# VHH binders against q9y6x5, part 152

Target 1, 379 residues: q9y6x5
Amino acid sequence: LPPKLLLVSFDGFRADYLKNYEFPHLQNFIKEGVLVEHVKNVFITKTFPNHYSIVTGLYEESHGIVANSMYDAVTKKHFSDSNDKDPFWWNEAVPIWVTNQLQENRSSAAAMWPGTDVPIHDTISSYFMNYNSSVSFEERLNNITMWLNNSNPPVTFATLYWEEPDASGHKYGPEDKENMSRVLKKIDDLIGDLVQRLKMLGLWENLNVIITSDHGMTQCSQDRLINLDSCIDHSYYTLIDLSPVAAILPKINRTEVYNKLKNCSPHMNVYLKEDIPNRFYYQHNDRIQPIILVADEGWTIVLNESSQKLGDHGYDNSLPSMHPFLAAHGPAFHKGYKHSTINIVDIYPMMCHILGLKPHPNNGTFGHTKCLLVDQWCI

## First folded at step 7 (VHH)

Design wa6 (framework vhh_5j56_2)
Fold by ESMFold2-Fast, scan of step 7:
Structure wa6 (fold): chain B 379 residues (1-379), chain A 127 residues (1-127)
Amino acid sequence: as target 1 above (379 residues)
Amino acid sequence: QVQLVESGGGLVQPGGSLRLSCVASGFTFSGSDYYAIGWFRQAPGKEREGLSSISGSSGGYTSYSDSVKGRFTISRDNAKNTVYLQMNSLKPEDTAVYYCAAGEYIRGTDYFTYDYWGQGTQVTVSS
């Protein structure tokens, strides 16, 4: 009887929301499971990079999804949200659903997790939904639970992705208590629906469920803008990504572009690729541009225009505002255990252990998650 | 294609009320939590200003600018595919062309983009 795992992501769920708002359904989930209070994500703290790090256990420079907007200088291809289905962008790593299907005679199922509607190394999730933001949480949940109960070979790994609270975090900002309270209550109700559905279908006691997120959110303001046009003309560079991490491809001498940018703002760090801090693990990939600009928390990089975002992410991964949490319940997990911090790349080897899969080489450390698991010694 | 048609504008005296309607075609409100309808206005010689928005399949996610909070209420009727802006305690300063606009949130864009605009409806507050 193979072990089963459902991995759920609520995009942009900042860890400290758990301390500032009430989550009765999530609290009931945690009471008989485990909570990791802070998950240190990878840099840059963006949706596609971190979702792929969760399922590969790799830093962005290793798995190749280095931003939500990318350019590959070798092949001259551009990556955008409208063409994220090109396998080229995803083929530098092997995600867990591919490993699950190839190492064991098992199926995988996916409701909108980034990459699951793409054939990666000629392998696509056995059951999947093409990305469509208009599809309700209820429809995603209905498909996942149907596939978990009615598949042959059995679905042993399933994923479920939801865009909130990221969409509202950007629109209202995380400090808007009125609107964020409404959004987070809706998410807690969806968690309640998830648990109730699994109980009604007889799955709850034998299914391992992980609820996590890819990043947090920080407050932005029209008073905290960095205007690149005040420092450099558009004729000197091609812009690959803008804010809060700008990716600059020089059209002239790299040193000249660097010199125009290096003193542009006291609220932005300017790096030549080889000078990017080692702690970011954001250097060794052709999709990382020759010059990277990193805005300070809450600052937005613009091109002579106002920003409409009241919240954003993508900032330094050492910032607590960028950190999500992880909660889990099921036969693999202790009951009522709280852990302080893990790295987001540690989730992959833990999930491989739960499923009985041999992990591909990765940047995670199984020892960091050992205390969460009933079949491991925590010393 | 997404199309929006505003109606309900006109002349009112200070302290009066108006209800604006925005009828949408080419999408449905009940099908998506990530479509937003916003109300904007532009007074003569001024820049366009955002006033209110509504999003979510339940219509539960609303926002208001400080200038209209407490006086204006946004709502929707999913069966009629219509968004309303109820405007109470109208002031001469509320005189403007009022626009509704539709936008969508897509993961990785990190923003609601308002790409579809109505033609506008004139609201005049004067005696």
Scores: ipSAE 0.185, ipTM 0.554, lowest interface PAE 3.4, mean pLDDT 89

Design wa7 (framework vhh_5j56_2)
Fold by ESMFold2-Fast, scan of step 7:
Structure wa7 (fold): chain B 379 residues (1-379), chain A 127 residues (1-127)
Amino acid sequence: as target 1 above (379 residues)
Amino acid sequence: QVQLVESGGGLVQPGGSLRLSCVASGFTFSGSDYYAIGWFRQAPGKEREGLSSISGSSGGYTSYSDSVKGRFTISRDNAKNTVYLQMNSLKPEDTAVYYCAAGEYIRGADYFTYDYWGQGTQVTVSS
């Protein structure tokens, strides 16, 4: 029988939540599987970019989803959370479900992972749900497990996405221990439901399951605002993305806009595109704007207004607050093994190995994940 | 489609109590942890003020503005698809039109947006 993999994302699940709250169901999952304590995500540390990096193994500059809001200067197209269905935005990479469907006689299934409701290189996930935040975790799980058991050709790769704890992280902030403890307990209960459902359906023993996330969360405050309107007039630029990484398209000379912004705040770094630090791997794409502003952790860039967010992400990917974790269980994985850190781009070549797929060229290093796998030598 | 209908407003004396109700149609509270229901008010000549919100499938996540904390309590009856605002120790400054609003979280938006609003219910606190 071909190997099977279910990839689950809980959006915005900061790695250190595992140390500050109790997760009995997740801990039971880990005791018979593997835990990677920190996953170093890609910059910028946002939902669409990092979800696409997980399934392509590419930095954002290479896969083309460089932000949750973006502009392509060559084609003059705009991307947003309300306008994400144009295949143009997703076609700079080949996600794993596309490759899975093109290898032998295999199907893919998806419950709302970013990009799975879009035809990419003329290929859409064999089974998918159009994005709708109102659809319960249980309904998403019911569809995924039905497709895993009842598909021909067989579903070998399945994805499941859930919006929490990101939604509550933004609304309450990660330092609201009362609300966050309730959210995280609910997520742990959902993990318990997932495991129970897979066991009841006879899937658990032969299915590889990865539970991960795209980024973390940090506390924001009305005391930590950067007002762009205090430094530069709107007539000088077009704003493509705002906070905490602002994407600036100048309407006048780029150097003049840069000079107006570079001394705006001690809590923000201002970069010309070619001066963006190499460690970000965030430079070589037409969708990266001529000037990028990067706020310091916990600072919010605003346009002469207060911010409604008590938590945010998108910050420097070296910050531990931006890091998710990865837990996995199944026949491909060791039992009771803990690993410190991997890069988020390393997940893709590991998943390709588990599924027997030839990976597309990518930025991940298979060697970084080999100690998690039973069929690999870890020296 | 989403609709919200407020009721329970009226005239009350200072120190009195009122219970506002907000009945939702077009979605269910028990089915989604992303739905937030908020209570807002607007007095004549003033901006709309957020007072309280409730979210989560069990109604376990609540917030309150400083002006009403300790006096107002938000709750939810999932079977009746209704959100309540219990208002105690009412003051003349609580006089306003009270609105309920429903917000959704959408991946990549990084915040709740209150796109669905009721028509409002008048609360008057006077002797």
Scores: ipSAE 0.412, ipTM 0.693, lowest interface PAE 2.1, mean pLDDT 91

Design wa8 (framework vhh_5j56_2)
Fold by ESMFold2-Fast, scan of step 7:
Structure wa8 (fold): chain B 379 residues (1-379), chain A 127 residues (1-127)
Amino acid sequence: as target 1 above (379 residues)
Amino acid sequence: QVQLVESGGGLVQPGGSLRLSCVASGFTFSGSDYYAIGWFRQAPGKEREGLSSISGSSGGYTSYSDSVKGRFTISRDNAKNTVYLQMNSLKPEDTAVYYCAAGEYIRGGDYFTYDYWGQGTQVTVSS
């Protein structure tokens, strides 16, 4: 039968947490598997964009999920968390679960990975859960393992998403060692539960498991605010996204809006769309607004008000604080191998290789991940 | 539909105590970390100030603003679907309308967006 892969995401799991906290269950997973210490995510370093990049191998400008809040100037549609089920937003790419179901007559299963409760190119995961943050990790795991063992056609690709440590990272900030220690210990216990469940069901030795995340987290403060109302009157623009990357749609001449913003704060960069740095790969999409503001690490853009966030992400993807990690175990992976860095877009072609799928054109490089795999020559 | 109803406000002398209650309907205080209840206050001519929050399943996480830390205590009673704010050593500057708010962590969004607000309860600290 075809190889099987379970892709697990713990949202907002900063790579440096692995060095600053103890993870006995995750460490046992890594001892018999592989660890990539840093995954360089795509810009902007937000949940929806990076989760879609993992499963498409594309930069945000190419897959079309360019932020958690978006505006499309051609159709005049608005995207927010309350409207994430409109297929329009997701149809600029083909995620791996769609390819899996269409190329190989196989099933896919999903527990709440972004996009899996949306029909994309008229295809939805064979088994899925509608997003509901109140559903426990245990219930998500129970459904995924049931579907992996009891499906026809067989489930060969499964996804499992968990909101922590992102929720607590925002609430407490990553420098709150007491609260973050409790949250991260709970996550390690969930990893232990995952491994034990797979062993109990006889899946552990024959299933490929990837544990990763979409981004990291950095410390914010009430002392590090950029008040956008001090720069420009709200009547001159429509705000599409605020912080830490503000997406500005001008209501007057674009150059006039730019000139009002460009020297307003020493703690943000202001870009006309065509001047966005090439290294971001964040320019060639109608959903990227005419002016983008990028706050410096740990700075929050506000509208004449305070912020409740003690941690945030979305910042420059060159920042190590924004990087997640990747750990993997299974028949496709070496045992006890550590790798320094891959790009988040490299995960997709690696997963296609493991599953025997032909990848859609993508921005990843298979060569970057070959040293993780037992069937590849590493050099 | 989520509804929040505050009670327990009133007139109290400096140094006194009050316990505010917030009864929720339309959701339950479960063992989920993704629901939080926060207490806020607003005095005339001032900005709304966050005071305290409590969230669900992993140890009952609580937070307090510096202005109330050590004087106010947040707690919940899951059987009554109620959150309490115990206010001790009250000062005249604690005079405000007190609001209960409920929020949920939404995937891809803020850690807690407080989308549901009660009508408020007046607390007056005066001799």
Scores: ipSAE 0.023, ipTM 0.414, lowest interface PAE 5.2, mean pLDDT 88

Design wa9 (framework vhh_5j56_2)
Fold by ESMFold2-Fast, scan of step 7:
Structure wa9 (fold): chain B 379 residues (1-379), chain A 127 residues (1-127)
Amino acid sequence: as target 1 above (379 residues)
Amino acid sequence: QVQLVESGGGLVQPGGSLRLSCVASGFTFSGSDYYAIGWFRQAPGKEREGLSSISGSSGGYTSYSDSVKGRFTISRDNAKNTVYLQMNSLKPEDTAVYYCAAGEYTRGSDYFTYDYWGQGTQVTVSS
């Protein structure tokens, strides 16, 4: 029987939540598995970019999903969270479910992971659910477990995506202990349901399960706003993305727009594309705009309006508040092992190794994750 | 299709009260944490201002702008699929067209996007 892997994402699950709240079901999962305390995500620290980095092992400039709102200067196409099904946006990389289907006689299954309802290089996940936020975690889990148990060729790679705690992190902010405690307890109960379901179906002992997330969350405030309209008039640029990383397409000379923005706020860094810090790996793609504005942690860029968000992400990926965690359990993983930090791009080559797949060229380093694996020697 | 119908606007004197109602169809409040109903207003020559929102399957999460906090109260009746805005201590500067809007949280939206709007109801505060 080929090895099997289920990859689960809880959107916006900040690593530090594990230290500040009780997770009895997740703690039982970790006790007999592994925990990576911090996963350093890619810049920008947003949902679509980081979910695609997990399954491709690539920086955003390489896989082409550079934001949740994008403009491609070559083709003049626009991308948004509500218009994400054009394969054009996803075709700059090969995600693991495509590799899984093409290298071996295997199937993939997906419950709403970004990109899985899109044909990428003419290959769509063998089993998938079209994105619908109203579909319960239980229905997503029922479909995934049915496909894991009843498919020919066998489903060897499955993904499951859940929108919380991101939605509540934005509404309440991560410092609202009462509301976040309630939300995080619900998530822990869902993890308990997941484990119970896999045990009842006889899948638990032979299935590798990874629980991770795409980013964290930081506290925002109406006292920490950057009004872009006070910096520059709308007639000088087209706004491609707003906050906390603004993507600016100049309508006049680029240097003139840059000079109007450069010293507008002490809480925002302004970069010409070629001056974006190398450590971000956010430069070499036509979908990255000529001028990028990067707000300081907890600051929100607005257009002469108040922000209703009490939490946000997208900030500098060196910030611990932006980091998720990774927990895993299964025959490939050690039991009771804790690791400090990996890069989010390292997850892809580790998953390829577990599934026996040859990875496409990627930015991950297998050596960073080998101490998690029973068939590897930690040097 | 999600549809919203507002009622309860009118003329009131400064210091008076009004209750606005918004009846929603095409979704149910008791079934989803991912839907929110917001109240917005727009006066002539001014931008649209967000005032209050209610979300969560129980209706337990509410928010208010500083301009109306302590004077306005949002509530809902799940059985009637209706959201209310109780407006107390009304001021002349509260004069505006008041809109009910339904927002949905989706992956990558970062917050509720209000894509479904009612037709608005006029509130005039004057002597």
Scores: ipSAE 0.402, ipTM 0.691, lowest interface PAE 1.8, mean pLDDT 90

Design xa1 (framework vhh_5j56_2)
Fold by ESMFold2-Fast, scan of step 7:
Structure xa1 (fold): chain B 379 residues (1-379), chain A 127 residues (1-127)
Amino acid sequence: as target 1 above (379 residues)
Amino acid sequence: QVQLVESGGGLVQPGGSLRLSCVASEFSGFTLDYYAIGWFRQAPGKEREGLSSISSGDSGSTSYSDSVKGRFTISRDNAKNTVYLQMNSLKPEDTAVYYCAAGIKYGRGYTFPYDYWGQGTQVTVSS
């Protein structure tokens, strides 16, 4: 009987939410499993980059999904959610579902995890749903559990993605206790539904389940805006990505654009590509633009307009507000164990170990996750 | 803040077609491509139901409810600040007031909630 793993992501689930709100279903899950209190994600702290880092174990400069909006200087292609199905953008890495299908006679299943509806290195998830935000969590769960229970070759790796609490975090901001309490209670109820469905189908005792997220959320304000139009005229550059990390493609000399930007606001850092801090691991890719602007936490870069977002992410990955958590339950995991911090790139080699797969070269360190696993020496 | 105005409703016989338009104005510094747009309908004595959505951006990803899939097509023209709903093979059951609604796209194609609503346009399918 091969080992099985279900990887679940609730987009934008800030680690500190666990301390400030009640999660009875998630706490029951954790009581008989493991909790990693903070997961240090990769820079930029955005949805597409971090979801792909979870399943490849690579920094963004290595896997090629460097932002939610990208421009590739070599091929002159543009990336947006309208063309996220072009394999070109995803082919710089090999995600775990591809490895799972190619190393053994095994299947993968996916409910809307970024990249799973795209053939990557000519391999698409064995079972998948095309991305559609209108599809309920229940329908995604029904499909995943059906595929886990009724597949040949057996589904050994499955993914499930849900857009909340990211959408509400953007709309209300993470400090809106009334609205966030309501949203987070609904998510906890969905976790309860997940556990109950797995128990009802006889899957719970033999399935490894990871619940995690790609990033956190920080409070924004109309009082914390950086108006890029007051710094530089639009005729000098093409904007590839705006906020909180602006990706600038100069139309004139790069040094001249840099000089116009570097002293414009005390609340953003301006980097030439080669000067981007090494700790970001965000430099060695043609999709990273010649000039990058990084806003300070809670500051929004705008083009002579207001921002409707009361919460945002994308900021420096050293910020605790940008960190998600990881909880896990199943035969591979200890019971009642709490761990302080891992890197998001560490999840991939851990998952490969659980599934018995040989990982592709990656930036994760298996040693960082050893204490979570029953078959490993931790000290 | 954005204002939405629906048009293109009217009386049509079963099997006929209508194209609804949703025109956005008063953007307060935003353009239409910043917003996801959904089409909804409500018949007398029934709950409001979602029919179709188109995500923010140039082309937008689209979704449809099972009741209209294959019959209705949503599209956007950001240069004209307009979203369209092409309705084909209309049935008496399609009789309702049709609303467009706008929301900011959050994350990967997701829009929640729709905060800006039009006043609605009446569609009547009858002989």
Scores: ipSAE 0.018, ipTM 0.365, lowest interface PAE 5.3, mean pLDDT 89

Design xa10 (framework vhh_5j56_2)
Fold by ESMFold2-Fast, scan of step 7:
Structure xa10 (fold): chain B 379 residues (1-379), chain A 127 residues (1-127)
Amino acid sequence: as target 1 above (379 residues)
Amino acid sequence: QVQLVESGGGLVQPGGSLRLSCVASGFTFDTLDYYAIGWFRQAPGKEREGLSSISSGDSGSTSYSDSVKGRFTISRDNAKNTVYLQMNSLKPEDTAVYYCAAGIQYGRGYTFPYDYWGQGTQVTVSS
């Protein structure tokens, strides 16, 4: 029987939530599996970029989903989380479900993972749900488990996405212990439901399950705002993305726009594209705008107004507050093993190994995840 | 401080059309990036049903329930601070009180339960 893998994402699940809150169901999952305490994600630390990095093993400049809002000056196309269905945006990489379907006669299944309701290189996930936030976790789980049990060719790779705790992290901020405790307890209950459902259907013992996330969350405040309107007039630029990383397309000379921005706030770094730090791996793509503004952790860039968000992400990927975790269980994984840190791009070659797929060229390092796997010698 | 006021309801014959309006006050649609506006209805003896929503921004995403998809269209006019529901091919089953509601959207497409509700406008589809 071919190996099977279910990849689950809880959006915005900051790694240190595991140390500050109780997760009895997740703890039981980890006890018989593995935990990676920190996953260093890619810059920008946003939902669409990091979800696509997980399934391609590529930095954002290489896979082309460089933000949740993008503009391509050549084609004059705009991308947003509400207008994400054009294959043009996704075609700079080959995600694992496409590779899974093309290398052997295998099927993929998807419940709401970014990109899975889009044909990429003329290949769409064999079974998928169109994105709809109103669909319950239970309905997503019911579809995924039905497809895992009742498909020909067999579903060997499945994905499941859930919007929390990101939505509540934004609304309440991660320092709101009362509200975050309630939200995270509900997520732990959903993990319990997931495990119970897989056990009841006879899937648990033979299925590899990865539970991870795309980024963390940091506390924001009305006392930490950067008013972009105090720096520069709107007539000088087109705004492609705002906060905490602003993408600026100049309407005048780029150097003039840069000079208006560079000294505006001590809590914001202003980069010409070629000056973006190499460690971000965020330069070599036409969708990265000529000027990028990066706010300091917890600072919000605004246009002469307040922000409703008490939490946010998108900040420097070296910040521990931006890091998710990874937990896994199944026949491919050791039991009771804890690992400190991997890079988010390392998940893709690990998943390819588990599924017996030849990975496309990628930025991950298989050696970083070897200690998690029973069929590997940990050196 | 946020208020929503519905209008445009009334009596129509089966197959007819109505356009409902929802006027927002206490905020403007140029700041609507933190809000989604939804249309709901409740018929006698039935639960409240979500029909359609429109998210913030100039490129606001729209959604529709299966019962109204292809017949109803949601739109907004930022200059008038108004959201519309264009209802075509009305059926007797569409008879209900129609409500607009505003909720705060956070993260990817996730809208918290709607915090602000209008008073409703009656739509009756009959001879």
Scores: ipSAE 0.283, ipTM 0.600, lowest interface PAE 2.3, mean pLDDT 90

Design xa11 (framework vhh_5j56_2)
Fold by ESMFold2-Fast, scan of step 7:
Structure xa11 (fold): chain B 379 residues (1-379), chain A 127 residues (1-127)
Amino acid sequence: as target 1 above (379 residues)
Amino acid sequence: QVQLVESGGGLVQPGGSLRLSCVASGFTFDTLDYYAIGWFRQAPGKEREGLSSISSGDSGSTSYSDSVKGRFTISRDNAKNTVYLQMNSLKPEDTAVYYCAAGIYYGRGYTFPYDYWGQGTQVTVSS
């Protein structure tokens, strides 16, 4: 029987939520599986970039989804979360569902994972749902489990995406214990529903399940705003992305725009593209703009207005507040094993190994995840 | 202070058309580079459903749910600070209270964070 894998993402699930709140269903999952306490994500710590890094094993400069809002100067195309269906944006990498369908006569299934409703290298997920935030977790789970159990050729790779706790993290902020407790309890109940559904359908014993996230969340405040309009006039630049990482396309001389911005705020770093720190791996792509502004943790860049966000992400990927976790269960994984840290790009080569696929060249290191796997030596 | 005011609801027969208007105050479409305005509906005893959104920028990026794609069109008038929802080929199942919502942070589709909501306008499709 071919190996099967279900990859589940709860958007914006900060790693330390596991230590500050009770998760009885998730803890039962971990007890008979593995936990990676921190996953170091890629910069910038945003939804589209990190979800694509999970399934390609590449830094953003290599896979081309460098932000949730992008501009390509050569083609003059614009990308946003409401205009994300052009294959042009996704074609700089080969995600695992495409590899799964092309290397073997296998099917892939997807419920809402970013990119799965787009043909990439002329290949779309065999079964998929067009993105719609109004579709319940239960309906997404019902479709995924039906496709896992009733497909030919067999579905061997499936993905499931859920928008919480990111939406509530933005609305309430991660320090709102009462509201976050309620939201996180609901997520734990959904994990319980997932496990129960897989058991009832006879899938649980033979299915590898990974539960992870793309980033964390940090507390913001109306007292921590950077007003970009106080530093530079709109006529000097085009704004491609705003906060907490602003992408600036100059309309005049680049050096003149840089000089207007560089001393704008003590809570924001201003970089010419070639001066972006090497540790970010955020430089070698035409979609990265000539000037990048990076706000300090908890600071919001605004244009002559207040901000309604009490939580945000996109900040420096060295910050623990930006890190998600990874939990996994199934025949490929040890039982009761805890690991401290992996890089988010390491998930892709691990998943390829589990599925018996040859990975495309990637930035992950298989050795970092081998201690999680029963068929590998941890020495 | 952000406020949204909807208008244009009413009673129509199946196959008819209505145009809803949403007037925004407390910010201007010309000044704010990152915002989204969305249309939502809620029928009695049902969950709130996202229908369409329009984002910041010169042309405004638009999105539609599968249930209304091809029948509903979202547009804006920056000079009037107003967003419209043109509804064509109306069906009885379109009967609901329609809400306009604004997010200063532009999120994924209809998802988040729409923190400013209008009072709603009733649309009834019946013969």
Scores: ipSAE 0.014, ipTM 0.266, lowest interface PAE 8.2, mean pLDDT 88

